# Ledger of designs, part 18: miniprotein binders against b1l550

Target 1, 279 residues: b1l550
Amino acid sequence: MRLPEELLERARDIHSEAPSHRIKLDRVGSFGLKVPVEFKGFLLLAEADVWVSLPEGRRGVDLSRQVEAIYELSNPPKDPFSLCREAAISLLEKLNYADSSGVSIRFDAPLQDGESLKYYGVEISSIASDEIINKIRVEILGMTACPCTAELIRAYKSSEIAATHTQRSLGILEVSTKAEHPDPDKLASIIERAMSSPLRTYTKRPDEGGLVIRSLSNARLAEDVVREMIHLFLEEFGHLPEDTHILAAVRSMESVHMHDIYAERSFSLDEIRKEISSH

## First folded at step 15 (miniprotein)

Design lb22
Fold by ESMFold2, look of step 21:
Structure lb22 (fold): chain B 279 residues (1-279), chain A 82 residues (1-82)
Amino acid sequence: as target 1 above (279 residues)
Amino acid sequence: DPVKEAFKYFMEAYRLIQEAWRLLRKGDVEEAAEEYEEALEKLEEALEIAKEAGNERLIRMIKKMIEWVKEMIEELEKKLKG
């Protein structure tokens, strides 16, 4: 049942009233919206969050206008990056009492894995205020091999034994820039290449052996995975604006430990280049 | 509503910027510069409307984008002189 629109003339507009306590809010929004997107030829169901700032003198947010901003742009389905950026601008238009707006869109991005697909996590954001900042976070699993255990086994009486423990490690790259969002496939590739070996959807025994041998040949500390991610990122994306901000991180689910190991570094491009050139 | 009209021109400009990004990925530097120039024209229109409306937040937003777009045009023109 739809209520008569004539009621709108009689009812108080609660949202436009002043609140009892005049306190501004940073993020008021609708979270967990389902939005169709088209990415690399795939039609995906993404999750989106939309929000705006709420000034001290306004009691509430017009939630229907807020949701309208993204849904008007989402049909027909289109690439998630332009949807994200344009929805952030549309939010400020529709809710122009706000100082800022934000949109985030999350999806699992398909990646070819032999004859099958695997997926990695992508979250993109666009935050509009005096500037528009585009942010992307990519998370992908890989394999790491421990060099400490490998060295202990090598030093054991027989140097012919090549062994160590291997584990899944989650690699993370997060980039914030006023330029376009970086290509998530390239970020995922950087993460995988920094690790000891990629993870596969499935392998047959000869291929499985090859992955393990590769991981042993590329045994790396979590710290060195992060360093390699930074090196590879600079090779691929060193052309971005100098104030571009990056977070590179690894969470290693160590197979012989009760806990995870974590390493991270955040930096701007100009900051890291000065650091490298100083040594 | 002049604020909504200024946002319309701003959105048109931002879409042109996104097209310029696409063209640059393909190596089409001259075409990308043309898109940035058209975006700048739309931003100048948006700025005039925002000033008439007296919307200080929108004025700051548009001015920041204009500064960025002008920097991009300068970079591309240097590349074209190559």
Scores: ipSAE 0.727, ipTM 0.918, lowest interface PAE 1.2, mean pLDDT 88
Fold by OpenDDE base, fold request of step 22:
Parts: C-alpha cells; sequence; structure tokens
Structure lb22 (fold): chain B 279 residues (1-279), chain A 82 residues (1-82)
C-alpha cells in the first residue's frame, strides 16, 4: 500500500527540521544489511553497514538513500573492496550535507584446505571525508603450543619432542591506509605462519600427528605470535604509506586456564621503522 | 547539477585508480601509469567543475586526491626509469 501523494504534501519533512539540540552526529546509518559480493570466485552474502555524519542543524538522515547507494553498486555483484570504496563516495554524493561517510562489509572468506574449506573472518571498511581511508580486519584461528610447559616436561622426561598444552588461538591483523586494501589472503597467511601451526578442517591420522608434532616443534607464546605477525607483515607490506596504521593481536584460548591470554601492538609504519632502527 | 557532474568525474577517476591498482598487482607498471595519468585528467576536470559550483568540501577532496595521484605517478616513473 502506497500512501496517497496528497498525504505526503501535508507531512512535514522531519529529517530536514532543526533538531532540539544542535549537536553533530558522527555516524547515522543502516546496520546489518545483506549484500551480495564476489570474492575469490565465490558469490557470498555479506553483512554491510552504511553511515554518514549528520550536521548539527539537521534532525535526521535520509536513510533510504543510503540503502539505495549500496544496492545500486552491488548489482551485479562485485568485489567487496571496490564496492566498499565506491559506496562510501556515493554516500557523500547522495547526502551532500554529510561531512563524512562510511561503509563496512563483513563475511567469512573461504580458504582452501586440501579438498575441503576452512575460513577466516574479514571486515572491509572505507571512510570518505576529505580523504578516503581504507581499513581491513582479518581474523583467523590457529594453534599455539606453550614453550614454558614444554621446557618443564623436557626437564622431567628426556624426550626430543616435549609434550605441552596446546590451544586454539585467534590471530588478528587490522590495517588502515590511504592505499588499496591489503590482500586478506596474505594477511591470513601471515597470521597462520606466526602461530605454532594452522588448523585443519579434517585430518587423516598421519596428518593429525604431523600437525601436532609441528606445533610442538614450534612452540610460541602469545607474545611471540604477535611479534612474528609484525615481522612478517613488515616483510610483505613494508611498501605501504608511512602513515598506514596496523593492529596486530592474538587471543589465545589457553587450555589450562578458564581465561584467555591476549597480546597486541598498535603502530604506524613510520613508528615501527623508527623503533627498529633504534636497535 | 554541477556537483553531481563533479562527482561523476571523481568516481570515474577513482575507478581508473582502482584499475591501476589491479594492473600493478599483475606487474603491468607502464599500463598502470597510464591509468593514473588518465585519472589525473579526470580529477582536474572534476576540480574545475567543483570550483564553478563553489563546493568547498568537494574541492578539498579532489585536491587531496590529485596530490596523492601525482605522488603515485612519480613513484611509478622512478620504477620505470630505474
Amino acid sequence: as target 1 above (279 residues)
Amino acid sequence: DPVKEAFKYFMEAYRLIQEAWRLLRKGDVEEAAEEYEEALEKLEEALEIAKEAGNERLIRMIKKMIEWVKEMIEELEKKLKG
């Protein structure tokens, strides 16, 4: 049922009215939209958030235009990176009163694991204002083995490969840059390589044994994992602009404790380069 | 609408930049440089339109993008000469 046009003429434009309080809002938008994206040959249904800033003199945002902006660009489905960036620009065009816009797209990215699939979490974002800032967050699970317990067991039993507790650990890399979004597969690979071993969707008996042995032979603290992620990141992405900001983190679901171990480092490329050069 | 027209040119320029990025990932440095040059031309057109429209925010955005694209071109030129 469409409201009669006559009723619309009588209705106040609530969004264009002066607010009761002249306060700017940073983000006003639609959260939890579902949009199709093409990623690595897969058609995925991603979750999307779209928003704009609201000036102090305007009561509300034209939310329908925001939704239209993202869906116009998502048909036909395209890669989530260009969708994110272009949608952010489109939002500023459609909502000219906004000083800034933003788009976030989230989905589970497929990753080949033998004849099966595993996955990592990815969030792709773009914020448009005077400049376009691209942000990507990758989260992937791996396995860590504790070197401290391994040393204790080695001291107790003379074995070449010391038993130790192992746990599932979540590695996180977040990158914010004026450049292109970094390749999420490369980021996921960095995280996996920084851990004791990757996880497998399925294991045959020989594979399972090998996975555990590898983990035990590459025991790492949560701190080690974060430092290794940073090291590997610099090797792969050191060419990014100096003002590029990075968050490297790990959450280890320690198997001997009820709580998690967490470690992180936030830095810019310029900051880290200065730090390394000082040693 | 001059503002819409300026955004059209800006979007076209940005798509060219994205194409340049794609080409760079493939190792096609020369072709990428050409795309950046074309993007720069589009941005310059967008800037003139935005100036005529008197849209200060859009002018700032375009100017910053121009500066960034010029830097990218310079970096690629160094790679092509070296």
Scores: ipSAE 0.779, ipTM 0.931, lowest interface PAE 0.6, mean pLDDT 93
Fold by OpenDDE base, look of step 21:
Structure lb22 (fold): chain B 279 residues (1-279), chain A 82 residues (1-82)
Amino acid sequence: as target 1 above (279 residues)
Amino acid sequence: DPVKEAFKYFMEAYRLIQEAWRLLRKGDVEEAAEEYEEALEKLEEALEIAKEAGNERLIRMIKKMIEWVKEMIEELEKKLKG
């Protein structure tokens, strides 16, 4: 049943009323929407959040207009990057009382692993205000081997390849820029190359053995992984604007401890270049 | 609605910027520069409309985008001459 349109003339517009407390809100919107996106030839159902700011003089946000903004742009399905950016701008247009808008899109990105698939986590965001800021976060699992334990075991028993504990480690790269979102596959590759070895979805026994040997021969601290991520990032993405902000991090699920080891560095491109040039 | 019209030109400009990015990824620097120039024209139109509407926030947003696009054009011109 659809209510008569005449009711709009009689009913108060609750959203446009003055609030009981005149306080601005930073983000008001719909979280956990599902939107179709096209990514590397795959049609994916992504999770999306859309929001705008709310001025102090307005009680509520027109939520229906927010939802319309993203779905109008999602048909037909397109790449999540352009969808995110354009939806953020569209929100400001549709909701003229908002001084800022934002869109976030999350999905698992497929990554080819031989005849099988593995994946990495992606979150793409765009925030529109005086400027449009694009943000991407990539998370992918790899493997690390501890060099400290390897050294202890080598000292105890002479071996060509020193035994050590190995563990899964989550690598994280987050980039915020006024430029285009960096390529997530390249970011994932940087993370994998910074670790002792990548993970595999499917391995035969000889391949598994080789993977472990590679890890042992390339033992790295969590700190080493983060530094290597930064180094590789600068080589690939050094052309981004100087005010681009980066977070490089690793969480190592240590196999000999009940807790994780975590390391991170937050920096801008101008800051890190000055730091490296000073050495 | 002047504000809506200004946003129309702004969105068109931003789509041109996105196309420029695509072209740059392919190494098409000259074509990318052309897209940025077209984007700049659209932004200038958007700015005039926004001024007429008296929308200060939109004016600020457009001005910042114009400054950035001009910087990009200058950078690309240096690459093409070098």
Scores: ipSAE 0.794, ipTM 0.936, lowest interface PAE 0.6, mean pLDDT 92
Fold by ESMFold2, fold request of step 22:
Structure lb22 (fold): chain B 279 residues (1-279), chain A 82 residues (1-82)
Amino acid sequence: as target 1 above (279 residues)
Amino acid sequence: DPVKEAFKYFMEAYRLIQEAWRLLRKGDVEEAAEEYEEALEKLEEALEIAKEAGNERLIRMIKKMIEWVKEMIEELEKKLKG
């Protein structure tokens, strides 16, 4: 059913009215939008959130214009980074009463894993205000082997048993910068290299044995993983602007505990360089 | 209308900046510098239109991008000299 066009002349524009309480809102948006993206030759279905700030004198957001900002740019599918950044700018143009806008896009990124593919989580964001800040979060699973238990077992029988508990650990890198979003594959590689070993989609028994031996040879605490991620990040991305902000974290699903272990460090490139230079 | 026109030039500039990033990934420093220079021209157009419209937030946004682009051009010019 289509309503008569004449109603447009008589209906109030509810969204442009002043609200009964004149309070600015930081984020008003549409969340969970389905958007196609092309990433490294793969066509993926991503999930997007879009939002704007809402000034104290405006009652609501023009929701159709809000989603228009990203959907107009999403067909034909294009790389998610340009889509994210350009949609954030388009939001601010279409909803020019806002002081800021934001877009996030989430997808599972494919990685080659032998003859198969594995996937890791990517969330990118762009926030436009006086500046445009580009953020990327990458999450990938790896394996860790506990060095504390390994040392206790070594001491127990004069090193007759080489053993420790191993578990999946989720590594996280977040990067916020005014420069281009870092390549998520490079971030995923940093995380995996910081772990005791990578996880594989599947292995044959000789390969599985090798993976376990690698893990035992690279025993790492969650704290070690975070520190190594930071070290490797600085090697690869130390050239980014000095005010680039990073969060490095790991959540370890400890196989011998009923709970997870979590470690994290947030820093700017400026901050961490000073810290390292003081040691 | 003038605000939308200013955003048009701003978006054109930002797309040129993104192309400069793509070119830098390929090692095409000279071409990337050309893209930044063209982006700066578009930003200067956007700034004049935004000033005529009196949109202070948009003026601040464009000015900050101009400052950043000028820094990038300077950085690339140093690379080209040696």
Scores: ipSAE 0.717, ipTM 0.913, lowest interface PAE 1.4, mean pLDDT 90
Fold by ESMFold2, fold request of step 22:
Structure lb22 (fold): chain B 279 residues (1-279), chain A 82 residues (1-82)
Amino acid sequence: as target 1 above (279 residues)
Amino acid sequence: DPVKEAFKYFMEAYRLIQEAWRLLRKGDVEEAAEEYEEALEKLEEALEIAKEAGNERLIRMIKKMIEWVKEMIEELEKKLKG
């Protein structure tokens, strides 16, 4: 049963009234929406957040218009990046009292892993105001092998025993740019290549042995991983606008400690190139 | 509604920009430059409508996109010549 539309003539429009406290809000939105997306041949169910800014003189946001902005564009399912960017623009059109809008879309991205698949985390967003800023964050686990312990063992009685502690490490790349969102598979590849070894969904004993031996041959501190991520990122994405902002980070679940170790660097492309060129 | 019409041209331009990105991924630099040029035409129409409507925020948004698109065209033209 649908209520008669003529009731709109009698009911107050609560959202368009002035609030009792005239304070602007930065993000007012609908969070946790489910949207279908098509990503590299996979049909995935993603989670989306949509929001707009709210000026000091407006009491509320037209929530149905927010939801409409993304669902109209999500049928049929399409590329999550164009969905994200276009929905952000559509929000400003549908809610033209806002001076900014944003859309975030989160999903687990499938990644080929031999004869199987693994997944890594992706969150993309687009924020539209005077400019449209496209942001992507990828997170993927890899393996690290401690070079400090490896060196101590090597030095023990002139031993050539190849041993050290290994652990899972979570690598993070986050990129904000006015250009196209970077390809998440390329970001994930950069993170994995910076690690001592990738993780596998499944290994048989000979493959497991080889993976561990490779990690020992490629021992890296968390700091080394972050530096390598930055180096590899610059090789692949150094062409992005100079004001592109990057965060590179590692959270390492060190197997010999009760706690994690964290390393991080944020930079713009302009900033890091000046830093490197000073050597 | 003039504001909605300006957004229509802006969205059309943005879709052309996204197509230019797709073409650049394929190495089609000349075609990408053509898409940026068409996007610029749509943005200039959007700007005219936004100015007539007096929507300052939309004017700023369109102007910044025009500036950026012009930079992209210039970069691609250099790549094509060089």
Scores: ipSAE 0.729, ipTM 0.918, lowest interface PAE 1.3, mean pLDDT 90

Design lb22
Fold by ESMFold2, fold request of step 22:
Structure lb22 (fold): chain B 279 residues (1-279), chain A 82 residues (1-82)
Amino acid sequence: as target 1 above (279 residues)
Amino acid sequence: DPVKEAFKYFMEAYRLIQEAWRLLRKGDVEEAAEEYEEALEKLEEALEIAKEAGNERLIRMIKKMIEWVKEMIEELEKKLKG
């Protein structure tokens, strides 16, 4: 049953009223929307959040217009980057009392891994105000091998044991820029190449042995991984605007400890270039 | 509605900017510069409408995008000459 539309003429427009407490709000939105996206030939179900700022003189946000802004652009499914950026602009048009808008879209990105797939986490966002800022966060697991323990085992006399502890480590790259969102596959590749070895969905025994040997031969501290991620990022994305901001981080699930190890560095391209050039 | 019309031109321009990004990924620098030029034309139209409507925030948003697009065009033109 639908209520008579004639009631709209008699009912107060609650959201357009002034609030009793004139306090602006930074984010008022609809979170957890399901949106289809097309990514690298795959049709994926993504999760989206949409929001706008709310000025102190307006009591509420027309939340149906927020949802409309992204859903109108999501059929037929299209690439999540265009969807994200365009929805942020559409939010400002539909809710023109707002000073800013934001859209985030999250999905697990498929990545070819031999004859199978593996997945890594992607979250993109676009924040529109006087400028449009595009942000992407990529998270992917890799393997690290501890060089400190490897050296102790080597020095344990002329040990017949060639070993160290290995563990899964989560690598994180987050990029904020006024330019195009970086390709998440390239960010994932940077993270994996910075690790001691990538993780595979499946390996045969000889390939598994090779993977472990690679990790032992490429032993790295979490700190080493972060530094290598930054180095590789600069090689691939040094062309981005100088005020582009990056966070590079590793959370290592150290197999011999009850706790995790964490390392991170945040920087702008301008800052890191000056730092490197001074050495 | 002038504000809605200005946003329409802004969105058209932004889609042209996104196409320029796609062309640059393929190495098509001349075509990307052409897309940026078309985007600039749409942004100038959006700016005139936004000024007529007196929407200050939209004016700032369009002006910043125009400035950025002009920088991109200059950068690409240098690459084409070199």
Scores: ipSAE 0.733, ipTM 0.918, lowest interface PAE 1.3, mean pLDDT 90
Fold by OpenDDE base, fold request of step 22:
Structure lb22 (fold): chain B 279 residues (1-279), chain A 82 residues (1-82)
Amino acid sequence: as target 1 above (279 residues)
Amino acid sequence: DPVKEAFKYFMEAYRLIQEAWRLLRKGDVEEAAEEYEEALEKLEEALEIAKEAGNERLIRMIKKMIEWVKEMIEELEKKLKG
């Protein structure tokens, strides 16, 4: 049912009114939208958040315009990177009172594993203000083997490849840059290579054995994984702007404990280069 | 609306930048440089319009992007001469 036009003309624009408290808001928007995106030949239904800042003198945001902005750009479906960047710009255009805008798109990215598929989690974001900052977060599961227990078992049984507890570990790379979003497949690869071994969707018996042996021969602490992630990241993405910010983290679901082990490092490229050069 | 027009040019410029990025990923450095140059032209147009509109925020945004694009062009030129 559409309200009569006469009623609309008489209605106050609540959003444009002065608020009861003159306070700026950092983010006001629609969260949990579903938008189609094209990624690596797949058409995916992704989750999207869109927001803008709200000045102190305005009661509310025109939320309908925000929603329209992203859907106009998502038809036909396109890559999520350009969608994020362009939508952020479009939001500023459509909502001129806003000092900043932001778009976040989340989905599970397909990753080929032989003839099957595995996946990693990805969140692609763009924030527009005086600058456009592109942010990407990649999360992928791998496997770690504990070197401490391995050493204990080695000492006890005198074996070259010692038994140890293994677990799933979640690796995380988050990158914020004024440049293009880093390739999420490359980020996922870095995380997997930093683990004791990758996970497989399916394994045949010989492959399963090999996977476990690889893990045991490459036992790593959570701390080791993070450091390796950083090292590999610098090799692949050291060309990014110096003010690029990185978060490298791992959450290990330790199989001998009820709790997880977590390790992280946050840094800029400039900062980490100075740190490495000092050594 | 001069603000809308400025954003139009800005968006066009940014799409050209995105194309440059695509080309760079393919190793097409010369073509990427051309796209950046075209983007720069669009940004300069956007800047003039934004100045006429008196939109300070947009002016700042465009200026920063111009500076960044110029840096990118310089970097690519170094690669091409090397």
Scores: ipSAE 0.784, ipTM 0.932, lowest interface PAE 0.6, mean pLDDT 93
Fold by OpenDDE base, look of step 16:
Structure lb22 (fold): chain B 279 residues (1-279), chain A 82 residues (1-82)
Amino acid sequence: as target 1 above (279 residues)
Amino acid sequence: DPVKEAFKYFMEAYRLIQEAWRLLRKGDVEEAAEEYEEALEKLEEALEIAKEAGNERLIRMIKKMIEWVKEMIEELEKKLKG
């Protein structure tokens, strides 16, 4: 049922009224929208958040215009990166009272794993104000083997390949830059290569054994994984602007403890280059 | 609406920047530089319109983008000469 237009003319524009308290809000928007995107030949239904800032003199945001902004750009479906960036700009255009806008798009990215698929988590964001900042967060699971336990067992029993506990570990790379969103597949690859071994969707017995042996032969602390991620990131993405900000982190779901082990480093490209060069 | 028109030019410029990024990923540095130059022209047009409209926020945004695009062009020019 659509209300008659005559009734709308009599209604106050509540959103444009002065608020009871003149306070600016940083983010007001619609969260949990579903938008179609094209990614690596797949049509995916992604989750999206859209928001703008609200000045102190305005009671509310025109939420319908926010929704229109992203859906107008989503038909036909396009890559989520350009969608995110362009939607952020469109929000500022449509909502001229806003000082800033933001868009976040989340989905699981497919990766080929033999004849099957594995996946990694992606969150793409763009914030528009005086500048446009692009942010991407990639999360992918891998496997780590503990070098400490391996050393203890080696000391107890002389073996070429020391037994140790293994666990799933979540690797995280988050990058914020004025430049293009870094390639999420490359980021996922960096994380996997930084771990003891990747995970597989399916394994045959010989493959499973080989995977474990590789892990044991490449035992790494959570701290080692983070440092390796940073190293590999610098090799692949060292061309990004110096003010690019990076978070590298690992959450290891330890198999011998009731709790997880977590390690992280936050840095700018300028900062980390200075740190490495000083050594 | 001059603000809307300025945003039109700004969006066009930003799409050109996105195209430049695509070209750079392919190693097409010369073509990428051309896209940035075109983006710069669009931004300069957007700036003039935004100034006429008196929209200070949009003016700041465009100026920052112009500065960044000029830096990118300079970097690419150095790469092409070296």
Scores: ipSAE 0.789, ipTM 0.934, lowest interface PAE 0.6, mean pLDDT 92

